# VHH binders against q9m2c9: the designs that were tried, part 20

Target 1, 358 residues: q9m2c9
Amino acid sequence: MACIVEDPQRAGQSNETQIALISGVPDDISKSCLARVPREYHMAMKCVSRRWRDFVCSDEMCDYRNEFNLAESWIYALCRDISGGVFLHMLNPFSSRRSWKRINDYPYIPMREGMGFAVLGKRLFVLGGCGWLEDATDEIYCYDAAMNTWFDVVPPLSTKRCYFACETLDGKIIAIGGLGLNPNAKRTWDIYDPLTRTCKSCSDVNIVPEMEDSFVMDGRIYIRGGVGGSSTAVYSASSGIWERMDDDMASGWRGPAVVVAGDLYVLDQTFGAKLTMWCKDTRMWIHIGKLSQLVMKQPCRLVSIGNSIFVIGKDCSTVVIDVENVRKNKMNGVMVCSSIPKTWDDDIDVISCKSVAI
Key: E = the ipSAE of ESMFold2; O = the ipSAE of OpenDDE; V2 = 0.75 times the mean of E and O plus 0.25 times the DockQ between their complexes.

## First folded at step 3 (VHH)

Design a40 (framework vhh_7nfr_2)
Fold by ESMFold2-Fast, scan of step 3:
Structure a40 (fold): chain B 358 residues (1-358), chain A 122 residues (1-122)
Amino acid sequence: as target 1 above (358 residues)
Amino acid sequence: QVQLQESGGGLVQPGGSLRLSCAASGFTFSNYAMSWVRQAPGEGREWVSSISGSGGSTYYADSVKGRFTIARDNVKNTLYLLMDSLKSDDTAVYYCARSTYEWGDVYTFDIWGQGTQVTVSS
């Protein structure tokens, strides 16, 4: 007698709104659960479904992991092999085996001198540089560490540069000075904001010399360059002004630098390898410890994670130094916590190193 | 199911204009930023322009800024590229691409169209 009609299936609804991430579980709870999975399993999670892949690759995943204090810093080394190929090695310092792994993603990156290497969020940027037969370039290459892929297309820098300071500060890449086809490059700096697609080029009459090293500390970019690293400059992003570097501080900057929880450490490589720390209170360099130059293949690169300094040799051989005790008692010695062997690739040169938190 | 299909390419005189269209299907168009990428004969891909999912933000390569306009119609699921003052160096295959993640000047593309040929010549 009675006719019962089922509601017709709704057409045009997105799969993203129709399919639950986890059957029988609300998406917000599912996302909370997925965000708690250790980073080493994220590649496997991308294979479960398109929705899981999209979430794992999203800023939302990063936001959840940061909120839960779950972000893991992994180390990425930009390397060159014997054939002149450029590629990334990756180290998971939380892995029980602690070994370097090669990332074999295409496309090819040309080997250039004086390239910038910067990190914004989960992305690595390779910027600028010059070749033996090539003037400075404005090319940018971008690698997404969550997607484990290089971007097909990246807009270039506003100014062609090599041997320049390349630092991330306040969500922006700041490229300062260096050499370029434009003779004013050494007196200019570009502020690139990827979120708003704005590039601002600033200029000053002061010379920013050819760059050897730089670091960020207390909202400032510290730059070393010129003949034998004798010239220094400090850029204050908050005030937009150039400051002088403390001469005593500058005198101790004799190798690669890294900032660990607000303190400056330098690996002085002039007579072997000596780790030193700048003491702000006394305005003196404190000797922390020595590393054998026979064990560490120079030039070394430094990356900090938590209270540890990772000293990465030219061949990716790595020494981990815990500086927590030095910070709690400024006169205490350094502890070498562990070593990580070089990569399986025998003919590798490390160009630059950065950490990426996911 | 997910598909992008370009149209509107062709032969045009220097200084002329063309309007490219990209029809999207199989996904919620308004949830994604969309981009135009071109590839000239014998050369690599060059990013041309991008538009946010809402259409509120647009971005252009320096080589096309002031000459090209990107637009979208979220009701029709269509992306447009309006190309004015065309030059011989604009000759390329133009691809419509879906951005899975937008970060200002950097995009990841997961879906590409087949491309439409634009030739600027007398």
Scores: ipSAE 0.000, ipTM 0.190, lowest interface PAE 17.9, mean pLDDT 77

Design a41 (framework vhh_7nfr_2; at its last look DockQ between E and O 0.01; V2 from the best seeds 0.00; counts 0 for: pae O 16.1 > 2, placed apart)
Fold by ESMFold2, look of step 4:
Structure a41 (fold): chain B 358 residues (1-358), chain A 122 residues (1-122)
Amino acid sequence: as target 1 above (358 residues)
Amino acid sequence: QVQLQESGGGLVQPGGSLRLSCAASGFTFSNYAMSWVRQAPGEGREWVSSISGSGGSTYYADSVKGRFTIARDNVKNTLYLLMDSLKSDDTAVYYCARSTYEWGDLYSFDIWGQGTQVTVSS
């Protein structure tokens, strides 16, 4: 980390009294001003003083920015290189140069497959997974995007899992299904509360087998699994019960999915990359547009910011699609696309993508 | 040079006791909260206990509460962990660490010792 502020003590001095955030300015006014600074400058602000670092990294600042609609969403990609190493990459989509940066703060996440990736507020969680000859793990890694650092101690899951669905709902992380359970065990899910180490393991025979994909929409977690993605189910947080997914809705879920303003979008990659949207009123899938494999190489992942869908493929090559007209339920609306260059890290796959608003 | 060095680990039988020490150097010890963190073979790191810079506040993981006592001597720049009623589940490498940040049950530390092995077996 490139912070010029050193340890709190000075040679022969202590700083026990509170120093103003900005000399001659009441702290309340200073906080209002600092909270309005664009996120791209927050790293530099953390180097001004210990008080600035504490405020910039605080939940107070994040809450203020969210309350006043100042929060800026950056994209974080969980990636794997050819050696099996797992890394995070970050994209500021509002920067004029828009380029992916590798996060190389420690610790390095060990080689694992089938990990979960979730966001709570300003924090990213990498959960579970399994190795070459290792059964699943319950380990969790947590990155704080405001501090730009990893936590060193993170309470584990209650159940060791890999190849599972992992989503955030109602301030908790829900890890669903997967491998690492006794073959005779019932289908299960964990509700992980990172604030209290509370983690409850639940079971229901209606949970689909081994997970392929998931998304969250309208307070529900939708999952797809089984052989070739043939099984689907829906978890309702209000009832705690798994239900059947609408068959017409499920029929078009043939690739990565993202929700934009309550509307479900899916990238079908079977015969060239085709973006579709589920129309609830007509119960039909609507064609939005097609992406060339020459521009986007599989596997691709989707993440949204505002009315934009980011399609992130191999080496983090990225296409940005503005779906504003489709959000208004227009048919044949104009699709606005732009692209972001791939990373310098050749031959990497994107495991999962999430956005973090600060 | 900022440094933390643990000592006092060893082999004990269940129900036994140990006293771990951590010598701190290169910084003003009393200005920092300190923690003990342990790691069993094949497991992740587990927070055990923390103590404020002055020693006025102490905190414990549920798994050790009532059995372990954290203490510090700010004159000798030494952190202690008094472990009583040891169980086989307490077998781990124990690390002394200087605290920087926490959120809920998540912890971040900037300075670590090399660790001392504690083994509890019959």
Scores: ipSAE 0.307, ipTM 0.741, lowest interface PAE 3.8, mean pLDDT 81
Fold by OpenDDE, look of step 4:
Structure a41 (fold): chain B 358 residues (1-358), chain A 122 residues (1-122)
Amino acid sequence: as target 1 above (358 residues)
Amino acid sequence: QVQLQESGGGLVQPGGSLRLSCAASGFTFSNYAMSWVRQAPGEGREWVSSISGSGGSTYYADSVKGRFTIARDNVKNTLYLLMDSLKSDDTAVYYCARSTYEWGDLYSFDIWGQGTQVTVSS
């Protein structure tokens, strides 16, 4: 049964005395008021009435919150437990009680590996993947952060993929390389447009095999793969071409990467955990500081919000780095950081992390 | 609600002394190591001192060693920093922070106060 998400716009003008959102208040004012409610209360708001629920889950709500600069970025981690089950954890990084919460079980992809994870607007996408004894898939699942619901009917990828790079660029999801039944999949990329619900597949010989990491900077997608992560490539959307990454920049890409305010940061985990920054002007990698291994368990993922880098490791152990602060000062080479304790669940591997602003 | 509130900051002459206090609430104070961190104008945050939950172990930055003393009163849920022989370079906002670990990492914190201004000037 294809749940046709009926475009709520065509609800007929039946003169049904539309119950005011707030009694005695014009709807425009009511909407403005509701939009100012902190995100942590949005779940409760959805319980007030159907009309409140519909508004809170609407794009209109997002528009109001964006207009008023009220959007709050929360972190979502795609995780795997000891059973191989895949699920989402959520963190409100600005709450007084910062803790990871399991929000939902992934209903359809138990024991899947090599999945892509992407964010567009208020929605998260889980793409592809494979099982230990299962072939790569082309399945895409969507989670709406406002609705707190998974959608199972999303158009698939053009190519079945696992262990591929996944990024968002210009409102599209780009799935790059990876493994699959098609031996040429490793040299292909898919462009998925959720608006048109279409996926286009392209090929380029410069795409590196066995993807390990990726990031987007200055409108380009950077990928790292190959044996030991030795191969790099850069995609320009304007040209549609993949090129080799510059050697000086590539040489310092030795771990998870994140872009903060246009600057590239890498957590080098070769000898401890060192945060490095790529300086565009000098074309050099700058050592920013060292993280204590006591506060994070590898493997780690990075996500940025504002001027902060969140380092998220095993069991969702989290270190928060203020980039402005650490650039100014180092204490004996160790960065001063804030920490968020691990979740109550043990043996959780963090597959990927993204932020969603609502 | 977990809160840290600093007090005791002010203006002092070089060579003078100050005592900072930090009132803690909303958690079992004695179960956590506590720290002082400072931030000078235009500079990043600098770790100053830490004390274990029981108060049995204390740690100091080289820049303040021999001059500053960290202490705690677990009955009063209060952290202290006794600052002697103050220098101009000690001018900063001083923050009370809860350390993430009692042992090992002295540079990781999960709760911060609002800070108190210390100014050392002739």
Scores: ipSAE 0.000, ipTM 0.253, lowest interface PAE 16.1, mean pLDDT 84
Fold by ESMFold2-Fast, scan of step 3:
Structure a41 (fold): chain B 358 residues (1-358), chain A 122 residues (1-122)
Amino acid sequence: as target 1 above (358 residues)
Amino acid sequence: QVQLQESGGGLVQPGGSLRLSCAASGFTFSNYAMSWVRQAPGEGREWVSSISGSGGSTYYADSVKGRFTIARDNVKNTLYLLMDSLKSDDTAVYYCARSTYEWGDLYSFDIWGQGTQVTVSS
């Protein structure tokens, strides 16, 4: 058993020095040593003892790794197969093999369209969605990447939603707009905080109901939706105020967006796939390069790690673009690319992608 | 081998009382925290209550606090849920589960019973 509901007797044992993590070493030093082990070995560490498993799965381990700047971002893709199963694929970008691996777990997530996908710390959340014969849902599913298991009980959203924007900001999940049976749901957003056991809804008449894309940059949530994806808005979580997006910036938002080192990149998928960057200094979109439709299956999803953009195709085939040199030298069309082959699973579709740092 | 089996469910009137039992077998019962989880028709699973392995600590969802009491008998390997002042909103299938992990309002379990139906209706 990795972790259990709080018990004074168990808490007493964990606070005692009699049962040591490492024989002859104080627990504080032992935890510092264990936290320095690369993430790829964490599964093996969980097999050493129950105390090691408890520590590896704990928020305390994540705190040590963050303090020591050791956290590794791995990529998780929410996928659907031909049988209608929903599952996760995982990629360790720092592995010498660099291959997608299916996470085989048994929770049945129903076939739904318009689901939200969010990351909070070491946990992945799948929120909402609807089916052909099922109205929008408030159900949430949560996967813990350190435990490698799904939670069995997860509190729902305050409002049933599908085709909504879903982002994390300031330790909370924010679900914006979307469709649902309640007409007012279209103009609302939920702020979901699993740590304080709270979920609250807010409303604003300027929220566009049908969402196509969103991103977080400089503490603000940018959303795009409506007819032809032409309606944009910016939300400041700190003030709770909705503002107008820069028209020049909005005009270049023609595909999936990702923020790399504080800069906005967009993959324009209208004719092939071309990567562009918003230059804050000149207030202009800069063309970075093109990707072949014959190599990449559209629609693509973007994830950033460090100075790299991972372009993930519909089949999980992945192109890795190093954008640091382009940013420093302002070179147009010079992309350093590598590739990661598609998953061995047949007929899969990537729904959403996120990175999880542990 | 490892099994959890619930009993004691049924039809009861609003304001009534009911006692659920869960018989555990195939593991050392006293070494594990135990929980009750319910699922109403068309709804997701909702955590109701948990009890530590020794029985020294008990925890309740806000919706049932003051009305439900969780208890265990480690000699008989049995978990109980004593339900008082039942409301229509308490109508659900009640599951006995062996507790593994808690984070905020999120819960994980490794072993589940088959469930017992509780219906609160006139």
Scores: ipSAE 0.526, ipTM 0.812, lowest interface PAE 1.4, mean pLDDT 82
ESMFold2 (binder alone), look of step 4: mean pLDDT 85; pTM 0.869

Design a42 (framework vhh_7nfr_2)
Fold by ESMFold2-Fast, scan of step 3:
Structure a42 (fold): chain B 358 residues (1-358), chain A 122 residues (1-122)
Amino acid sequence: as target 1 above (358 residues)
Amino acid sequence: QVQLQESGGGLVQPGGSLRLSCAASGFTFSNYAMSWVRQAPGEGREWVSSISGSGGSTYYADSVKGRFTIARDNVKNTLYLLMDSLKSDDTAVYYCARSYYEWGDVYSFDIWGQGTQVTVSS
């Protein structure tokens, strides 16, 4: 780990003399140059000087890279092993030598079931969950992907929850329903605002179903619960209204879901593995293809980057599907995929996956 | 055991009407789009109509649009085809099929019924 900063707020209050980032070059030009360096070299840049480290780890650099479309999305898998802990694995999809790498960091997250996993900017959040002998928790753990460090202190959720829907929308983390000692947890949602570091609770009787799965599309949060995913609800952020999902759309939601370029894709795991897409115009599910050529260990997790879906199996074995390429070349029903091998670690299970853009 | 069983075919005069039924079993009927596909003597299979799992969306071949109505009853696990203003060209074996909508408005089918004969003649 080349860059550790304990208190970013305190660093901003120091009376340290500002020196040039690059000798003979104005700081504004230097920052522009540093911000254009590919993400794979950012760890090396942190070793050059304190000022380079601070800039590379800063929101300023992250904001610049996002504004000028320089940000690279890398995949982070929250994994569980038999050692009684939770770990992050990371994949750089832009590397010619694609491989999963374990992130070694302290402290270890306790092994829990039904945890939420969310991303805001350059940070990953692990929320809630329960154990066999532990009731639901309100604890939140935060990992900063630019600093490569777990944060020491994160304010908890307003309600202890496990097996809940967890999504990011409009710069906030939204935790919906789930189980806990509070009997109203199933009818409530928590909105965590990282800007204010506060969490507020809301309620609506229409979000009663036990939460199994969720996704965000077109400014709406879709949730599914109950046996076979028969109970659904959709929340519109702009109107604040909860509604029932279209029944045809809901009937095709038979596995993990991901949104690619505004379109919903579902890996239907009912009979084998089939990738399907919801067609908004026709209001029908389109069959894209099967993953019969590669044995994927279920449950699978889906992450999208650009026009690609990364299908991540329980052991981190990954299949990459370019949905535009598949759509163009599907004349014989053949789905063309690339693959990334599983991790070398024994007895790991993928819990959840997210992409983080830096 | 997954199966589809058609009924309601027969002989009708031009301009007449028929109602075809298809009983589905062995799968969750409401989770699947369903279609009617016909095959005239000496010709290939022709897609006729499709209906979404809930019944909220229906699609028709140009040759039958305005004359045929596809419907379903998810409580009874039954698919229907209501055929009005029948023409001699509608003479075919009509198959019930479980369908997937594919790219380019192409339909694929994985489970087929045995078919029911519809003959339109004087």
Scores: ipSAE 0.000, ipTM 0.429, lowest interface PAE 11.2, mean pLDDT 79

Design a43 (framework vhh_7nfr_2)
Fold by ESMFold2-Fast, scan of step 3:
Structure a43 (fold): chain B 358 residues (1-358), chain A 122 residues (1-122)
Amino acid sequence: as target 1 above (358 residues)
Amino acid sequence: QVQLQESGGGLVQPGGSLRLSCAASGFTFSNYAMSWVRQAPGEGREWVSSISGSGGSTYYADSVKGRFTIARDNVKNTLYLLMDSLKSDDTAVYYCARSTYRWGDTYVFDIWGQGTQVTVSS
């Protein structure tokens, strides 16, 4: 009895698989050479041949680049225009001329509120949400950053959710709480793998229905929600246990949060915009610096790359803050910043931002 | 228990028609895109057709476009392939497969049926 092979994609491709990637060079060596090319040239490489395109878009190339520390983190901003149309704007933060660039591929994502935004490997996921005439949805849209294209069909969430916490941990998307027609959904969470469609649903009384913010730190998911952001909780994915968040830590969580090299940073937006860091050693919030609210249009989104925090305003204007000295010395640092201008009309809004390493 | 079971294969003359069925069990059928994949004697596997979970989108290989129709019944948890104007080149084992996702013409499958033989000859 023959075993059923999971991937029949090779049927009808035998002739292409027999063509050398680089004439006169073994494929193993050719792949090593191609994988070491800087990310900015990957689009040009995809135009050379179908075999080059397939390799550049493959998990094999992505895995090689990660293994040999060649991966480059670029920032993707999901933006919406006045008509409700959505598109991606992209930033290579390590180019000599840092500028936002529009991605030409246009997804047909409906105008929804309370959507989740997550990254797994080279792919960006837009999950759930609700509309004026639509209760919560389970629809997922996927953008592949190596192919620079949106997927035609993506498996849905197991539970319809909006205004939920959405984080990635251990190769899975974890969707926590939110609103939906299922009355139990507000106290549940789903662990979802979009590649295998494996879903585990759990419940706990510590989950609040409406989520405002979340972040991942030290293998745990921190959530904040409820009226005025007054409720916090911590989930340990490895143990499946919910815990109370440290009250002193929770008291300083007054805006978007980002983790840089294991340390929590929050942009406190209650009276202007002040960057603060949670010091684990002293169990105190330290104030790093203040950003003018006149130059940063709220709500702001935070993305970390290396030792830098990218503060992305509603209009996509960006301030880059270097926190290397704070991280190394675990003390109040001098806030060193630079700026990247917006290139869009005033009526274009940033919905969410994530970094993707390729 | 997750399983897919095909039926409806057989011997047919060139120009004839056949209807293949696939009974699905052990999962929420309407949540998954479904596909038909075939394998001719001595050849590799060839994707034939796919249908979205809702049935709102259908896709066909160029070799079968206009002759084959994929359909599903989410109440009965059944996938269908209606094959018209059959040619000798359509001779193959036809497999029902559960699709995890699709990008362009690329499909990823995680669950496969046992297959059903279709022979087109005089």
Scores: ipSAE 0.000, ipTM 0.121, lowest interface PAE 18.4, mean pLDDT 77

Design a44 (framework vhh_7nfr_2)
Fold by ESMFold2-Fast, scan of step 3:
Structure a44 (fold): chain B 358 residues (1-358), chain A 122 residues (1-122)
Amino acid sequence: as target 1 above (358 residues)
Amino acid sequence: QVQLQESGGGLVQPGGSLRLSCAASGFTFSDYAMSWVRQAPGEGREWVSSISGSGGSTYYADSVKGRFTIARDNVKNTLYLLMDSLKSDDTAVYYCARSTYKWGDVYTFDIWGQGTQVTVSS
């Protein structure tokens, strides 16, 4: 059972509770001041003292930053190198100098296909997957973006899965369908909460076994899968009901999808690469603009931050598309592009990308 | 040198009992929360139990709650896991670990023992 648990890291450190964060300043004022420091300096703050490190890494720090509307979304790319090592690259989109930076903390993550990638709060999760010589796994790996460290022990999924839909909704990670030797994966979903035990009692015959892509919009999880991406389904967490996706909407889902301010964007990669938007008002796909195939290395991943779509290529070469005008004027939007160079490490492949707000 | 050394593992029948010990050296034992973590063949690491530095708080995985008891002796610098009503599912290498951070049931550890094998079979 979940309970109020003592933090093992802080056992035997009672004296620190009596030491001021900032000499001569009450802790509540000190915490308010520390919470206002831009995220790029948080690593340096962790070097000042154990109390500063503990506060910067705490949920309390995140609560203050959210209260003051100071949270910054940074992009994390899960990468593999030529030696099969798995690691993270990170991009701060709020920096005047936009460049990918390597995270030096290596987890032991085997090279697996069909892994899920999800964000819950300040933590990034890598779930499931399969290898060329191994069946699907239930293993989960967790990175804490405030601590800048991978966890050593993470409770597994209740069901071994690969090539499944993996989304965060209502404060939980939802893993839907997928493949595996265990038949339970194909028609089931797990609601994963690392603060509690997973629930695997959820199943439905309408779940597509093999997933290619998914996204969350308006409190629903949209999934695409099956042979040639021909099957779609929509899950509503609030009602627990599986619905059919709008056929016209589904027909335009021809590449990676991202939601920006409640609107669906798809990078259609069937011939060339073109950004399209689903217009809810007219129920039509609107062409936004075309990207050069010579510049972007496929497969591309999409991440949204504010009014921008980050198109991240296989080598971390990134195109930033500002869709604010499209969002504000759905009929006469203008696509504005800028670029961020690939990493200085040329021997990497991007597996997945997500943003983490701190 | 900071070290953790497990002992007490072995072969036991289903429904049997074992007592695991972990001898700690090279650090102030009472200043750290200690944990037991197990790993079954072909599986990932599973957290089993934790105890606070003072011994005042104990925590258990749902799979072992009511069957296992974690304890420590801060004078002898020793961590214990008392295992009752053992099941075949308890077969694993059991590691003693010094905990550095905890969030729910998600853990980080900086020092690990070499492990002790527990096999539950008829």
Scores: ipSAE 0.162, ipTM 0.653, lowest interface PAE 4.7, mean pLDDT 81

Design a45 (framework vhh_7nfr_2)
Fold by ESMFold2-Fast, scan of step 3:
Structure a45 (fold): chain B 358 residues (1-358), chain A 122 residues (1-122)
Amino acid sequence: as target 1 above (358 residues)
Amino acid sequence: QVQLQESGGGLVQPGGSLRLSCAASGFTFSNYAMSWVRQAPGEGREWVSSISGSGGSTYYADSVKGRFTIARDNVKNTLYLLMDSLKSDDTAVYYCARSEYEWGDIYVFDIWGQGTQVTVSS
């Protein structure tokens, strides 16, 4: 430790100064330079200085990268091993290696059925769920992908839930329906705001109780649930009203769904695995391609990045489908596929998948 | 063979001080950045502090900055956390963790200790 001494020649000019991010460069220019570095180098940047680490982990950097279209979406898979441990796998789809990597993090999240998995900004949320010896829970776990750490304190949901719809809309996480000790939970929906750490509970008779699947498209939340997945509903954020889903559209929703550039894609897992697209112009489902059930272990999860759909099998084996040509040539598109091998661990089951943009 | 073993936890009154130690074995200690991570009862994990392999750079969570000091002894293969002005919300199990770069895109904690309990209560 050294004594702090003012420069004698600058008596009256000395003041409390902040350390510059880059010596000789104004902080606004420095921040724009740092924010333009590809995500793969962000971990190295955290080791340069405390101020670089703080900036790289900050909402300011995340917001800048989003504003200037610099953000990179990476895929995070919530997995379970044979011991029942829950952990994250991560995939950088822009890497030349394109391989799944395990995030070794202790302790494991408790293994529960019917958990919600949501992304908001740079953070992943694991919500609710139930177990054989545990009723539905209201617990929330949060992983910050920029800080590479789990939050110490995360407020719970207002209502204990499992097998519910979980989507992000207008900067908030919306948890809809599901099962729980409170019999009214199946007709309620919670709006969780992680920024203010508040939760509001709403109710509507039109909410289907047990959720099987959901997706967001054009500012609307689509939900499917009930016996045989035949009950559907749509929430419109602009009107604040729950509506009936188009019957033709609903009839083709027979598996996990993903939205690419405003178009709905569904992996129909009935009597096989086939990728289909809802064509708004013709109001018909278009068959895009078929995936082998022997290679793709069901149930599969879907994640979209840019013009690509990542089909992630139960064992984490992944098929990447480029649908740009399909979108441009609606009736005569060609499906282009590439593959990413499963992790080296033999007995891993994928529970949920999401992309996180940083 | 690779092991991290924490010690120094216990019961302390608010405003008190504790020193945590972590003994490392089975790897070249000076080649790795080391971190302290805590988990409060019923809560998720919280990163507390990190120190570079040489000890030349240290980093702290805002919640502990000015109160905690991380240090290492590369001759003794030991990591330390010096905790001052302890508060009730510092109550947690404190874990020693080894940090590794994964070609610049992932910060992995690949080796963890068993943890040491710190309880701040009257």
Scores: ipSAE 0.000, ipTM 0.133, lowest interface PAE 20.7, mean pLDDT 76

